# Ledger of designs, part 1: miniprotein binders against Uncharacterized protein AF_0758

Every score and structure here is a prediction.

Target 1, 276 residues: Uncharacterized protein AF_0758, of Archaeoglobus fulgidus (o29500)
Amino acid sequence: NTMTEDMKRSVMSQSLEQSFKKIQYIIHSVSFGEVPSQAVEIELQGGTLTLDKSDPEFIVAFVNYTETNPSNLPCGRVPNSVPLCINLSTGRLYTACTHTGYNFSACTLNHTIGKIVYRYKDWFLTLEAGSVFSKYSNQDYSKLLYEPRILYNATLSTPGKRFLVMTIPLLDGELSIGGSGRFRFVLNEGNSNVSLISVSNLGQDFNDAYVILRGTENKDAWCRFFERSGDVFNTTLDDTKTSYRRCSNSENAMASIKLSNVHEIIVIFRQVLFST
Positions, changes and structure headers below are counted from each chain's first letter, unless a header gives other numbers.
F, E and O are the ipSAE of ESMFold2-Fast, ESMFold2 and OpenDDE, as the mean of both directions, binder to target and target to binder. V2 is 0.75 times the mean of E and O plus 0.25 times the DockQ between their complexes.
[cut] marks letters that were taken out.
The coordinates of atoms that the task and the answers printed are left out; those that the model quotes come from them. Centres of patches stay.

## First folded at step 1 (miniprotein)

Design E32a (from tX with K35L E39Y E46K K58E I61R E62W R65L E66A L68E E69I E72T)
Amino acid sequence: SPEELEKLIEEIEKLAKEAEELLKKGDPEKVKKLLEKLYEIAERLKRLAKEGNPEKAEKLRWEALALEIKVTKLLEEAEKSG
ESMFold2 (binder alone), alone request of step 1: mean pLDDT 69; pTM 0.553

Design F1a (from tF with E17L K21F E24L E25A K28M E59Y K63Q)
Amino acid sequence: GSKVTITITADSPEEALKIAFELLALAMKLGLKVEVKVDGNTVTITVEGDPEKVKELVYEAKQLAEKAGAKVEVEIEEKDS
ESMFold2 (binder alone), alone request of step 1: mean pLDDT 78; pTM 0.700

Design F2a (from tF with K21Y E25Q K55L E59F K62L K63A E66M)
Amino acid sequence: GSKVTITITADSPEEAEKIAYELEQLAKKLGLKVEVKVDGNTVTITVEGDPEKVLELVFEALALAMKAGAKVEVEIEEKDS
ESMFold2 (binder alone), alone request of step 1: mean pLDDT 79; pTM 0.720

Design Fb1 (from tF with E22K K29Y K33R E35R)
Amino acid sequence: GSKVTITITADSPEEAEKIAKKLEELAKYLGLRVRVKVDGNTVTITVEGDPEKVKELVEEAKKLAEKAGAKVEVEIEEKDS
ESMFold2 (binder alone), alone request of step 1: mean pLDDT 78; pTM 0.710

Design G12s (from tX with K7L E11A K14Y E18L K33A E36L K37L E39M E40F E43W R47Y)
Amino acid sequence: SPEELELLIEAIEYLAKLAEELLKKGDPEKVKALKLLLMFIAWRLEYLAKEGNPEKAKKLIEEARELLEKVEKLLEEAEKSG
ESMFold2 (binder alone), alone request of step 1: mean pLDDT 73; pTM 0.630

Design P13a (from tX with I9R E10F E13L K14A A16E K17L E20T E63A E66Y K70Q)
Amino acid sequence: SPEELEKLRFEILALELEATELLKKGDPEKVKKLKEKLEEIAERLERLAKEGNPEKAKKLIEAARYLLEQVEKLLEEAEKSG
ESMFold2 (binder alone), alone request of step 1: mean pLDDT 73; pTM 0.638

Design QE23a (from t4 with K32E E36F K39L K40A E43L E46T E65Y E72K)
Amino acid sequence: SPEELKELAKKIEELVKEAERLAKEGDPEKVEELLFEALAILLELTKLARKGDPETARKLAEEVYKLAREIKELVKKGNPEEAKKLLEKLKELAEKAEKILEEAKS
ESMFold2 (binder alone), alone request of step 1: mean pLDDT 70; pTM 0.634

Design QG12a (from t4 with E7K K11A E14Y E18Q E33S E36L K39A K40L E43F E44R K47E)
Amino acid sequence: SPEELKKLAKAIEYLVKQAERLAKEGDPEKVKSLLLEAALILFRLEELARKGDPETARKLAEEVEKLAREIEELVKKGNPEEAKKLLEKLKELAEKAEKILEEAKS
ESMFold2 (binder alone), alone request of step 1: mean pLDDT 62; pTM 0.483

Design YE12a (from tY, 13 letters changed)
Amino acid sequence: SPEELEKLLEAIYKLAKLAKELRKKGDPEAVEKLRFLLLAIELALTELEKEGNPEEAKKLIELARELAEKVEKLLEKAEKSG
ESMFold2 (binder alone), alone request of step 1: mean pLDDT 70; pTM 0.587

Design YG23a (from tY with K33S E36L L37E E39A E40L E43W A44R R47E L63A E66Y K70Q)
Fold by ESMFold2-Fast, scan of step 3:
Structure YG23a (fold): chain B 276 residues (1-276), chain A 82 residues (1-82)
Amino acid sequence: as target 1 above (276 residues)
Amino acid sequence: SPEELEKLKEAIEKLEKLAEELRKKGDPEAVKSLELELALIKWRLEELEKEGNPEEAKKLIEAARYLAEQVEKLLEKAEKSG
């Protein structure tokens, strides 16, 4: 490495990280329905900024550990869900649970949510599921720069009840820009494929609820984030055969966490449309 | 219940004004918590406008009033500190 290249990476990191923080804020505001449209200007500093709609997948699974036929689950209580068998160790979905063990019946919600990626040489900034990550292509490690606002902090909630609200941005449209100079693009609220899902009284029909991200390059950073989210999630590390949670397995491009101690779960999928 | 729905909209407007004040004076984590709770109440209001459920409207009004009280207490503490 030359000093010039090291200094160039150092200088651009502050600018690009602040730009991604602004983009995260705008996505959050659009996803909450607070603003219908917002323009963004960014200095790309010789890099590229693209919307990749092919990954990751965001899965919410409401699991019954004793049911062997997914069609017997009350999936009508989970709007827009599909009754499938899930392998909690891999995140793989099946139409039938032919074996027990790691395979359980679940009402599943599965969306490909997309990501915004900035690339300069071997350095990447990625925004997915409302989170911003920094990663070098030669490393398996990712750094979480800005946390997602997908989880509810119950500090100001109604006494005696914990409500989990997840607003998951679905990134759509088109964005592919690159080079030197300042570029402009617009984020718009999309209305056609909005999904709002409210699930209450989980303990009557389901043993647990799982949040799973598959196909993410930032699996390790997601795992660390989920593990430390003790205010919303189960504080006991549940990665035994009884929980079947998988995180930090290099063959599985997934991060997962079990949702516990929650009275009601509300998941809002909001489309955010990118255009130049 | 059009009357209860209007009361809920008024409670939400009060919370939105309090949220703007808290963004200027308050703790970032409290602002984050309030934004998520406010979003919950707003989205349940949209569902109520589709189906009409008077019991749910009353629960949301109670939740909104409770949150307004908590935010007002946080703002009072911030004003006394500076």
Scores: ipSAE 0.015, ipTM 0.336, lowest interface PAE 7.4, mean pLDDT 72
ESMFold2 (binder alone), alone request of step 1: mean pLDDT 76; pTM 0.675

Design ZE23a (from tZ with N32E K35R D36W Q39L E40A A42E Q43I D46T R65Y M68A D72K)
Amino acid sequence: DSTELQRLVDEIQKLSREADELIQRGNHDEVERLRWRMLAIEIRFTELAQSGDPQTAHELIQEAYDLAQKVKTLLHEAQQKA
ESMFold2 (binder alone), alone request of step 1: mean pLDDT 67; pTM 0.525

Design ZG12a (from tZ with E11A K14Y E18Q R33S D36L R37E Q39A E40L Q43F)
Amino acid sequence: DSTELQRLVDAIQYLSRQADELIQRGNHDEVNSLKLEMALIAFRFDELAQSGDPQTAHELIQEARDLMQKVDTLLHEAQQKA
ESMFold2 (binder alone), alone request of step 1: mean pLDDT 66; pTM 0.499

Design t4 (at its last look DockQ between E and O 0.05; V2 from the best seeds 0.00; counts 0 for: pae E 17.1 > 1.5, pTM E .335 < .8, other shape alone 9.769 > 2.5, unsure alone 65.845 < 70, placed apart)
Fold by ESMFold2, look of step 20:
Structure t4 (fold): chain B 276 residues (1-276), chain A 106 residues (1-106)
Amino acid sequence: as target 1 above (276 residues)
Amino acid sequence: SPEELKELAKKIEELVKEAERLAKEGDPEKVKELLEEAKKILEELEKLARKGDPETARKLAEEVEKLAREIEELVKKGNPEEAKKLLEKLKELAEKAEKILEEAKS
């Protein structure tokens, strides 16, 4: 009875979670160009699966706290970046620093990366920035099920040297399906944007580097993920710059951290196109 | 994926050119020849990344490391500490290229 219903919901959730793990794997495979296209079949079991292209935005910002004109920054040292003003309290970007709030000049790498969301009654599975999260609508926090492809390690030849590779899929195209039974959609590779940044080549023109997920409903889970590697991802912030002291304390739907102790950074944005 | 390898190849080429500048008092003609070989290997790496042949690309990255060691030998007589630092940087870039290629394979 109620045990039977709980067992059915448990089997359903495990099945959908495994399907999202497969989708994550396929997104990574298509993102790296190992296959140009791959079909996915999924059993929705009464829920809906949609692509939301409006949120979140993924931002990597190299910030100068004293330069008032972003165009004066040497953004050529951050390949593919754009000189913009960033409000570090909200994550919003502007063409000019107009002198209000927590606005600073930065060289920015940013994209609205989108997410796919499965919804069944009060349960949500979300894939965003290569990570999979589970959340019930009556909870304020998300559970990180499958972590993103963000890799860091020390080099073999010089202890303490580190590199960071962030591979962030951009989800585009169209997906809106729902009901019972098996459904099929296709993932296709799209364009890519690769930036290699040598931190030593940045010189003294930048004070801090930030990674920001803006417009995420999974702030606490992102902050906990970043905190696990606190020597690379610093979740402690200067509240004179960000208006709050910890990643998890933002009043906005965003996760923000500083990068530290990193010598080489590779940021990869790779478009993945959903179609039916 | 090929764009990733192009960016790393450009960075390695810049470091090899810096090594050539440091070797002016040694054998600049031989450093120039080694630079041309490194550029040829980097162009082949880009081509193989397009085809997705990671084992051949790994072998070519190893040849770039071998060329970097030969360049270090030519430079170290004049400036051994800078030559060692340059070799370490070139090795780090080759290792990153190999890591990125392995992730593209998985």
Scores: ipSAE 0.000, ipTM 0.153, lowest interface PAE 17.1, mean pLDDT 75
Fold by OpenDDE base, look of step 20:
Structure t4 (fold): chain B 276 residues (1-276), chain A 106 residues (1-106)
Amino acid sequence: as target 1 above (276 residues)
Amino acid sequence: SPEELKELAKKIEELVKEAERLAKEGDPEKVKELLEEAKKILEELEKLARKGDPETARKLAEEVEKLAREIEELVKKGNPEEAKKLLEKLKELAEKAEKILEEAKS
C-alpha cells in the first residue's frame, strides 16, 4: 500500500516536471515574441498551482562606491534604470542614500518578477526568472531542473564582442488552481522593457555591476548557476562592499558581472499575463 | 554552441520586434539604437554560423546587415512604415538563420 502510493507520487511528480518544462518553453516563446498567446493544459492529481506576484525581485545594479547622491549618476548610460541607493548586503533599495555601511548609489533595473509555484505536501516546484526548481520544504537544497535563458557569447576563439543577454519574464495576471483534474490557462504577451548597455560607455562612473535575486527560496541553486557561468559572473564577493565573501553565504542570490569580459549587456523584461 | 546561437537569434528577433514597436510609436532614435545592437549580435551570429555552413551564413549576415542599414536610413528620413516592413524582413531572416543552425545541429 505504501509502495503503491510512493509510486503514484513519483509518477505524478515526473509528469508535473514535464508539464513545467512545457510551461517554461511557452513562457519563453511568449517572452521572445514568437507567439502572442498560448494555451496550457495540465493535469493535476492533487496539490495547488498558484501565481505569486510578490516574490522574487530581480535586480541589476550598476554601482558607484563613492557617489553619495544617486541622482548624480549618469543613469542614461543604463537605459530604463532608476537612480537609487542599494544596500548590497540586504538587497534593499532606497530613494535616499546615507552612504554608510553597505549602502551605495546605483543605477538599478528593478522588477518584481513573481513565480509560479506548485505545492504538494512538502514538495515545491517553482518557476521563476525563467528557471524551474524543485525543492522539499525540509531541505536547504534546491535542484535546478531547467536553466533560465541567461546567455553569454562564450566564443573565445573569435575576436569580437561578447554579449550577455538576460531575458526575464515578468509574471502577471491570475493563476490559482488545485485538486484533481485537467486545468487550462492562457499565457498572453505583455509589455517589454529593453535595456541595451554598452560596457565601454559606462566609463569610470560605475565600479561594479551586480545581479541580485531577492526573496527567492532557491538561493543555493541560483548561486550554483552563476558559478557555472563563471566566465561572466563572479560569485566571490567583496565583503567590504557586500558584507559577504560568497554568494552561497549571502542573504540573497547575488553575483557580480565581470564587466571586463563583457562588451554588451542586454536586459529584457517581458510581461507574461496569466489568465484562466 | 549551436544552442547559444539559437538563443541569440531569438534575442535578435525580440529586439527587432521591439524596434518595430518603437517605430510605430514614432521614436526613431530608440529604434536606431536597437538596430545598432542587433547588427552587433548578428555579426557574432555570422561568426558562429561559419562553422556550420559558411557560405549560407555569410550570405545571411550580409543581407541582414544590408537591411539594417536601409532601416536606419529610412528611420532617419522619417519613413517609419517602410522601416517597419524591412524590420519584418529582418525578423524573417533571423528565423531562417535559426532554422539553419538547428538543421546543422541535427
Scores: ipSAE 0.000, ipTM 0.204, lowest interface PAE 14.7, mean pLDDT 83
ESMFold2 (binder alone), alone request of step 1: mean pLDDT 66; pTM 0.565
ESMFold2 (binder alone), look of step 20: mean pLDDT 66; pTM 0.555

Design tF
Amino acid sequence: GSKVTITITADSPEEAEKIAKELEELAKKLGLKVEVKVDGNTVTITVEGDPEKVKELVEEAKKLAEKAGAKVEVEIEEKDS
ESMFold2 (binder alone), alone request of step 1: mean pLDDT 78; pTM 0.709

Design tX
Amino acid sequence: SPEELEKLIEEIEKLAKEAEELLKKGDPEKVKKLKEKLEEIAERLERLAKEGNPEKAKKLIEEARELLEKVEKLLEEAEKSG
ESMFold2 (binder alone), alone request of step 1: mean pLDDT 72; pTM 0.631

Design tY
Amino acid sequence: SPEELEKLKEAIEKLEKLAEELRKKGDPEAVKKLEELLEEIKEALERLEKEGNPEEAKKLIELARELAEKVEKLLEKAEKSG
ESMFold2 (binder alone), alone request of step 1: mean pLDDT 71; pTM 0.582

Design tZ
Amino acid sequence: DSTELQRLVDEIQKLSREADELIQRGNHDEVNRLKDRMQEIAQRFDELAQSGDPQTAHELIQEARDLMQKVDTLLHEAQQKA
ESMFold2 (binder alone), alone request of step 1: mean pLDDT 67; pTM 0.523

## First folded at step 2 (miniprotein)

Design F10 (from F4 with W4Y F10A L13P F19I K51P G70A)
Amino acid sequence: GETYTLEIEASSPEDAKKIAEEVKKIADELGVTAKVTINGNKVTVELTGSPEDLDKLIEKATELAKQYGAKVTVKITKEES
ESMFold2 (binder alone), alone request of step 2: mean pLDDT 77; pTM 0.703

Design F3
Amino acid sequence: SDRYEIRVRTNDPEQAREVARRIQELAESMGYEVTIEIEGDEVRIRFRGDPDQLERFLDEIRQIAQELGAEITVTVHTEDS
ESMFold2 (binder alone), alone request of step 2: mean pLDDT 77; pTM 0.748

Design F3a (from F3 with E18L R21F R22A E25L S29R R56Y E60A Q63R)
Fold by ESMFold2-Fast, scan of step 3:
Structure F3a (fold): chain B 276 residues (1-276), chain A 81 residues (1-81)
Amino acid sequence: as target 1 above (276 residues)
Amino acid sequence: SDRYEIRVRTNDPEQARLVAFAIQLLAERMGYEVTIEIEGDEVRIRFRGDPDQLEYFLDAIRRIAQELGAEITVTVHTEDS
């Protein structure tokens, strides 16, 4: 009346994946302001669950390939953005632009978003930017279990505009639990920042818009997700200004995607506070 | 301001996302305070404003839903004194 090790692992994995699906749903509910506070119970089955606030970074950048001084960009037309220099190969931001390599002037929205990580031996479940991933530490491949709440390809017959809505949870507070048994923690609503950007009204001020996730080991899974949304996300840069690039960059733990044919963008950053 | 809850039932979760998106865009452009959530094929909107603003907003929601082929049910809750 003993299960094989594989069967035990399968049952454990299914249970924890369902727990993360519930946590994802609660983060979504709190991020939308439906509930100000929500408690979660989880059985860790000998693993650990921690909040890591150091990465990843989520960046939305409106780029001008020819302007050498970021301060000359009309960043007032991109609400809550900051004029900076962005390196499209690394996702790093600077005050001044040299326009060497992949450095360009941009209006940027940037936040360190944090992640929730469950670890059991070499197996990891990670929740970042509202998405849930499964990964083994000895493998580069990560599996996207539950997709982020990024709404795209929403268009009205009139005027025929393409829309992109991104609600990005900013994970904050403190969470560090581990061992056997049931654990309880609480998620609370925090601050929010909303940017409505009419890309069609930016005219000649900007050449391209990018979404960048920096510091994520799930970069290839993010790129596969964005590739499934090819009408909105262009995972290949084949421009005379940037040359050919892949969506992900293994050297920098970065996923970079170019927005294609998007007319309206709404970016919502919502703080979600963890406490035990 | 008064508090109102509006629900829009759609044919599927994709239509619910399209409706939610269009409503969020409208609210942002009009300066309305809303929170929007999606539960399966239903969009729930919490609106803060006066009755005149609510009537205008509801008319716009109906037009958006018709444009996207969604069916509408409206429930309005107001805070009691």
Scores: ipSAE 0.008, ipTM 0.276, lowest interface PAE 8.1, mean pLDDT 75
ESMFold2 (binder alone), alone request of step 2: mean pLDDT 83; pTM 0.797

Design F4
Amino acid sequence: GETWTLEIEFSSLEDAKKFAEEVKKIADELGVTAKVTINGNKVTVELTGSKEDLDKLIEKATELAKQYGGKVTVKITKEES
ESMFold2 (binder alone), alone request of step 2: mean pLDDT 74; pTM 0.674

Design F4a (from F4 with K18Y E22A K25R K56L E59W K60A E63L Q67R)
Fold by ESMFold2-Fast, scan of step 3:
Structure F4a (fold): chain B 276 residues (1-276), chain A 81 residues (1-81)
Amino acid sequence: as target 1 above (276 residues)
Amino acid sequence: GETWTLEIEFSSLEDAKYFAEAVKRIADELGVTAKVTINGNKVTVELTGSKEDLDLLIWAATLLAKRYGGKVTVKITKEES
């Protein structure tokens, strides 16, 4: 019976979505340092749950469009950053900048962040960068179910400017479970890397800053998320310029940070370790 | 909803004042009810809202407090209304 099967799939989807909401909450608690360890129980209902550490990459790049040697940039003003060449079209990083229309010198924060993926047939639930997404493999569209911990709020120290905080979990360890029944796994706190950036101290050495998620299957959902934050992020840059600067046309989920609208940027990468 | 209380002590009254205004603005954006009291360099924040919104606001408030050199103590008083 098709109606009975549709109801069964609806119940399964709701159950798995609630499980991912709980996993997201625990990741945020562990990433924030509230709890050092937390166990999770989940019913997989015939699907698989795996940790994939190979992608996505999360990049924050402070870019200079005219400097040809990345080593000349004052990357000490972006703590924990590395002077590299970034190709904004591909999101790839290089030690030397060749003179091309897409390659620019930058101070870069870059981590492979990993993802937790639940798969049942053609349906996927993915948790990456602290966000939960739902997607069908036969569709390019993905749905953002639960938002990341990216906060942008005004402060009184500089009226009209935002305080941008991004807390990005780095998923590590091992997780690969599947089948019918209840499974248990544990999330543990790992290392953290914090960059506190004063925008006023960047001066004229940087033209724009970018947030890039390279290798995500949820590019369109990320672009929509950044678009909702139009006072802090640009998803559609000047369309009279190169099309790669528009998030929807880029190979990657990409947004420019409106440095004129931001007082301070804090980027936190926190490791979360999975074990069974 | 739940009610959660944060107590933060700052090195200066000016830092306490800026923190208090920032947390009120964040609470307003999240739909959380915030009662903020300043006594010298100490800020007491009583927050009422959903568990999810309170968790997000406490995360943000703790990061802001650390930025302004504040020492944070969290006291949770649960009151279901």
Scores: ipSAE 0.013, ipTM 0.377, lowest interface PAE 7.8, mean pLDDT 79
ESMFold2 (binder alone), alone request of step 2: mean pLDDT 75; pTM 0.686

Design F5
Amino acid sequence: SDRYEIRVRIETNDPEQAREVARRIQELIEEIAESMGYEVTIEIRVEGDEVRIRIRFRGDPDQLERFLDEIRQLIEEIAQELGAEITVTVEVHTED
ESMFold2 (binder alone), alone request of step 2: mean pLDDT 79; pTM 0.758

Design F5a (from F5 with E20L R23F R24A E27L E31R R66Y E70A Q73R)
Fold by ESMFold2-Fast, scan of step 3:
Structure F5a (fold): chain B 276 residues (1-276), chain A 96 residues (1-96)
Amino acid sequence: as target 1 above (276 residues)
Amino acid sequence: SDRYEIRVRIETNDPEQARLVAFAIQLLIERIAESMGYEVTIEIRVEGDEVRIRIRFRGDPDQLEYFLDAIRRLIEEIAQELGAEITVTVEVHTED
């Protein structure tokens, strides 16, 4: 009956949520170089655990609302960035700004960051960008179980000198296990990619910076997290220019936040390699 | 432009926190200097629960102040992320 199934799911969720908290901690430790390698044991309770490298994408975009040719932007001043056209309603990137609507020229940093997914029937646990989410396929929302660790200095005691440091785990390697019993896998330290951007030095060439996650089933949970970040991010909307903080369960599959009053931004993508 | 030697000491609660702080600082300070066009040489050592950083900086006094402020803020942010309580001591000397 329903009560028996609900009880089984409750017991499984408690055990697996704790296992995902351990995996989150290990990803954090490996990402910071605290340990070069660490093994994990997990009981899957009849479910499956897989590494999916196809989504989501993590994007940082420095946007110019009036420049129609992305190649005219000084993207050499944003290390590792690519001049592209970004649609701020969908998070989609194009090589030329030939579209209408919310399409703008930008210097973009983007990576497909991957996710670890546990699945049992209609229940999912997902770990992406250092965050853990729970979702049932018959529900419209995802629950954020463990928040991501994003380094930031939001002090405004010196206006115009705010620093934002983001450390984003990039999941790679291979992992695909399933069934009953105890399974073992290993996480290993990989490469890192670092970009420092002085927004004050970009001056008149850029209007705003955005952080966007695209292709995530947990977009609403990400949006709620970004909103709770308060002083780190501009939580006010400006309907005259963009769809700031676009969070949608529609085909857009995007969560975004506009960065305001940021002087320096440092973005670190740290590779974490999974193997069995 | 002037030449400066900056010595930073960071005291943490344990050797593991010191190693983690040292790793993050090494990566971030080098990239800050590189991206901003500052000429720096950086040496970082971990001694027990302490991190010792030696930076040779070439620039103007205003550039130095900006660089030191950026480093201080990032060290504080890293410590907050790690849940570490730290004590930071910074000494600046003009090189002859």
Scores: ipSAE 0.008, ipTM 0.265, lowest interface PAE 8.6, mean pLDDT 73
ESMFold2 (binder alone), alone request of step 2: mean pLDDT 77; pTM 0.741

Design F6
Amino acid sequence: SDRYVILVRTNDPEQAREVARRIQELAESMGYEVLIEIEGDEVVIIFRGDPDQLERFLDEIRQIAQELGAEITVIVHTDDPEEFKRLLEEARKIAEEMS
ESMFold2 (binder alone), alone request of step 2: mean pLDDT 75; pTM 0.697

Design F7
Amino acid sequence: SPEEVKRLIEEALKRAGVDRYVILVRTNDPEQAREVARRIQELAESMGYEVLIEIEGDEVVIIFRGDPDQLERFLDEIRQIAQELGAEITVIVHTEDS
ESMFold2 (binder alone), alone request of step 2: mean pLDDT 74; pTM 0.692

Design F8
Amino acid sequence: GETWVLLIEFSSLEDAKKFAEEVKKIADELGVTALVTINGNKVVVILTGSKEDLDKLIEKATELAKQYGGKVTVIITDDPEEFKKLLEEARKLAEEMS
ESMFold2 (binder alone), alone request of step 2: mean pLDDT 71; pTM 0.632

Design F9
Amino acid sequence: SDRYEIRVRTNDLEDAKKFAEEVKKIADELGYEVTIEIEGDEVRIRFRGDKEDLDKLIEKATELAKQYGAEITVTVHTEDS
ESMFold2 (binder alone), alone request of step 2: mean pLDDT 75; pTM 0.696

Design tA
Amino acid sequence: SDELIQKAEDLLRQAEKLIDEAKSLGDPTAVEKAQDLIREAKKLAEELLKQGNPETAIQKAEEALRQATEALDKAEELRKQS
ESMFold2 (binder alone), alone request of step 2: mean pLDDT 65; pTM 0.508

Design tA2 (from tA with A34I A61V A75I)
Amino acid sequence: SDELIQKAEDLLRQAEKLIDEAKSLGDPTAVEKIQDLIREAKKLAEELLKQGNPETAIQKVEEALRQATEALDKIEELRKQS
ESMFold2 (binder alone), alone request of step 2: mean pLDDT 72; pTM 0.613

Design tA29
Amino acid sequence: STEADKLIEKAQELLDRATELIEKARSLGDPEAVQKAEDLIKEAERLVQEAKDLLEKGNYEEAIKKAQEALDKATEVLEKAKELIRE
ESMFold2 (binder alone), alone request of step 2: mean pLDDT 82; pTM 0.790

Design tA29b (from tA29 with A18I A44L A70I A81L)
Amino acid sequence: STEADKLIEKAQELLDRITELIEKARSLGDPEAVQKAEDLIKELERLVQEAKDLLEKGNYEEAIKKAQEILDKATEVLEKLKELIRE
ESMFold2 (binder alone), alone request of step 2: mean pLDDT 78; pTM 0.693

Design tA3 (from tA with A15L A45L A64I A71V)
Amino acid sequence: SDELIQKAEDLLRQLEKLIDEAKSLGDPTAVEKAQDLIREAKKLLEELLKQGNPETAIQKAEEILRQATEVLDKAEELRKQS
ESMFold2 (binder alone), alone request of step 2: mean pLDDT 70; pTM 0.599

Design tB
Amino acid sequence: STEFIEKAQELIDKARELLEQAKELGDEEAIKQAEEYLDKATELVQKLLESGDVDSAVEEAQKVLETAKQILEQARELAKKQ
ESMFold2 (binder alone), alone request of step 2: mean pLDDT 71; pTM 0.625

Design tB2 (from tB with F4L E28P Y37L V54P A79R)
Amino acid sequence: STELIEKAQELIDKARELLEQAKELGDPEAIKQAEELLDKATELVQKLLESGDPDSAVEEAQKVLETAKQILEQARELRKKQ
ESMFold2 (binder alone), alone request of step 2: mean pLDDT 68; pTM 0.586

Design tD23
Amino acid sequence: SPEEKKELAEKAEKLIQEARELGDPELVKQALDLAEQAIRLLEEGNYEEAIKLAQEALRLVEEAIKLGDPEAVKKAEELIKRAEELLKQS
ESMFold2 (binder alone), alone request of step 2: mean pLDDT 58; pTM 0.394

Design tE23
Amino acid sequence: SPEEKKELAEKAEKLIQEARELGDPELVKQALDLAEQAIRLLEEGNYEEAIKLAQEALRLVEEAIKLGDKELVEKALELIEKAIELLKQGDTETAIQKAKEALEEAEKAREL
ESMFold2 (binder alone), alone request of step 2: mean pLDDT 53; pTM 0.371

Design tR
Amino acid sequence: SEEVKKAEELIQEAKKLAEDLLKQGDYETAIEKLREALRLAEEAIKEAERLGDPEAVQKAEELIEEAKRLLEEAKKLSEQS
ESMFold2 (binder alone), alone request of step 2: mean pLDDT 78; pTM 0.714

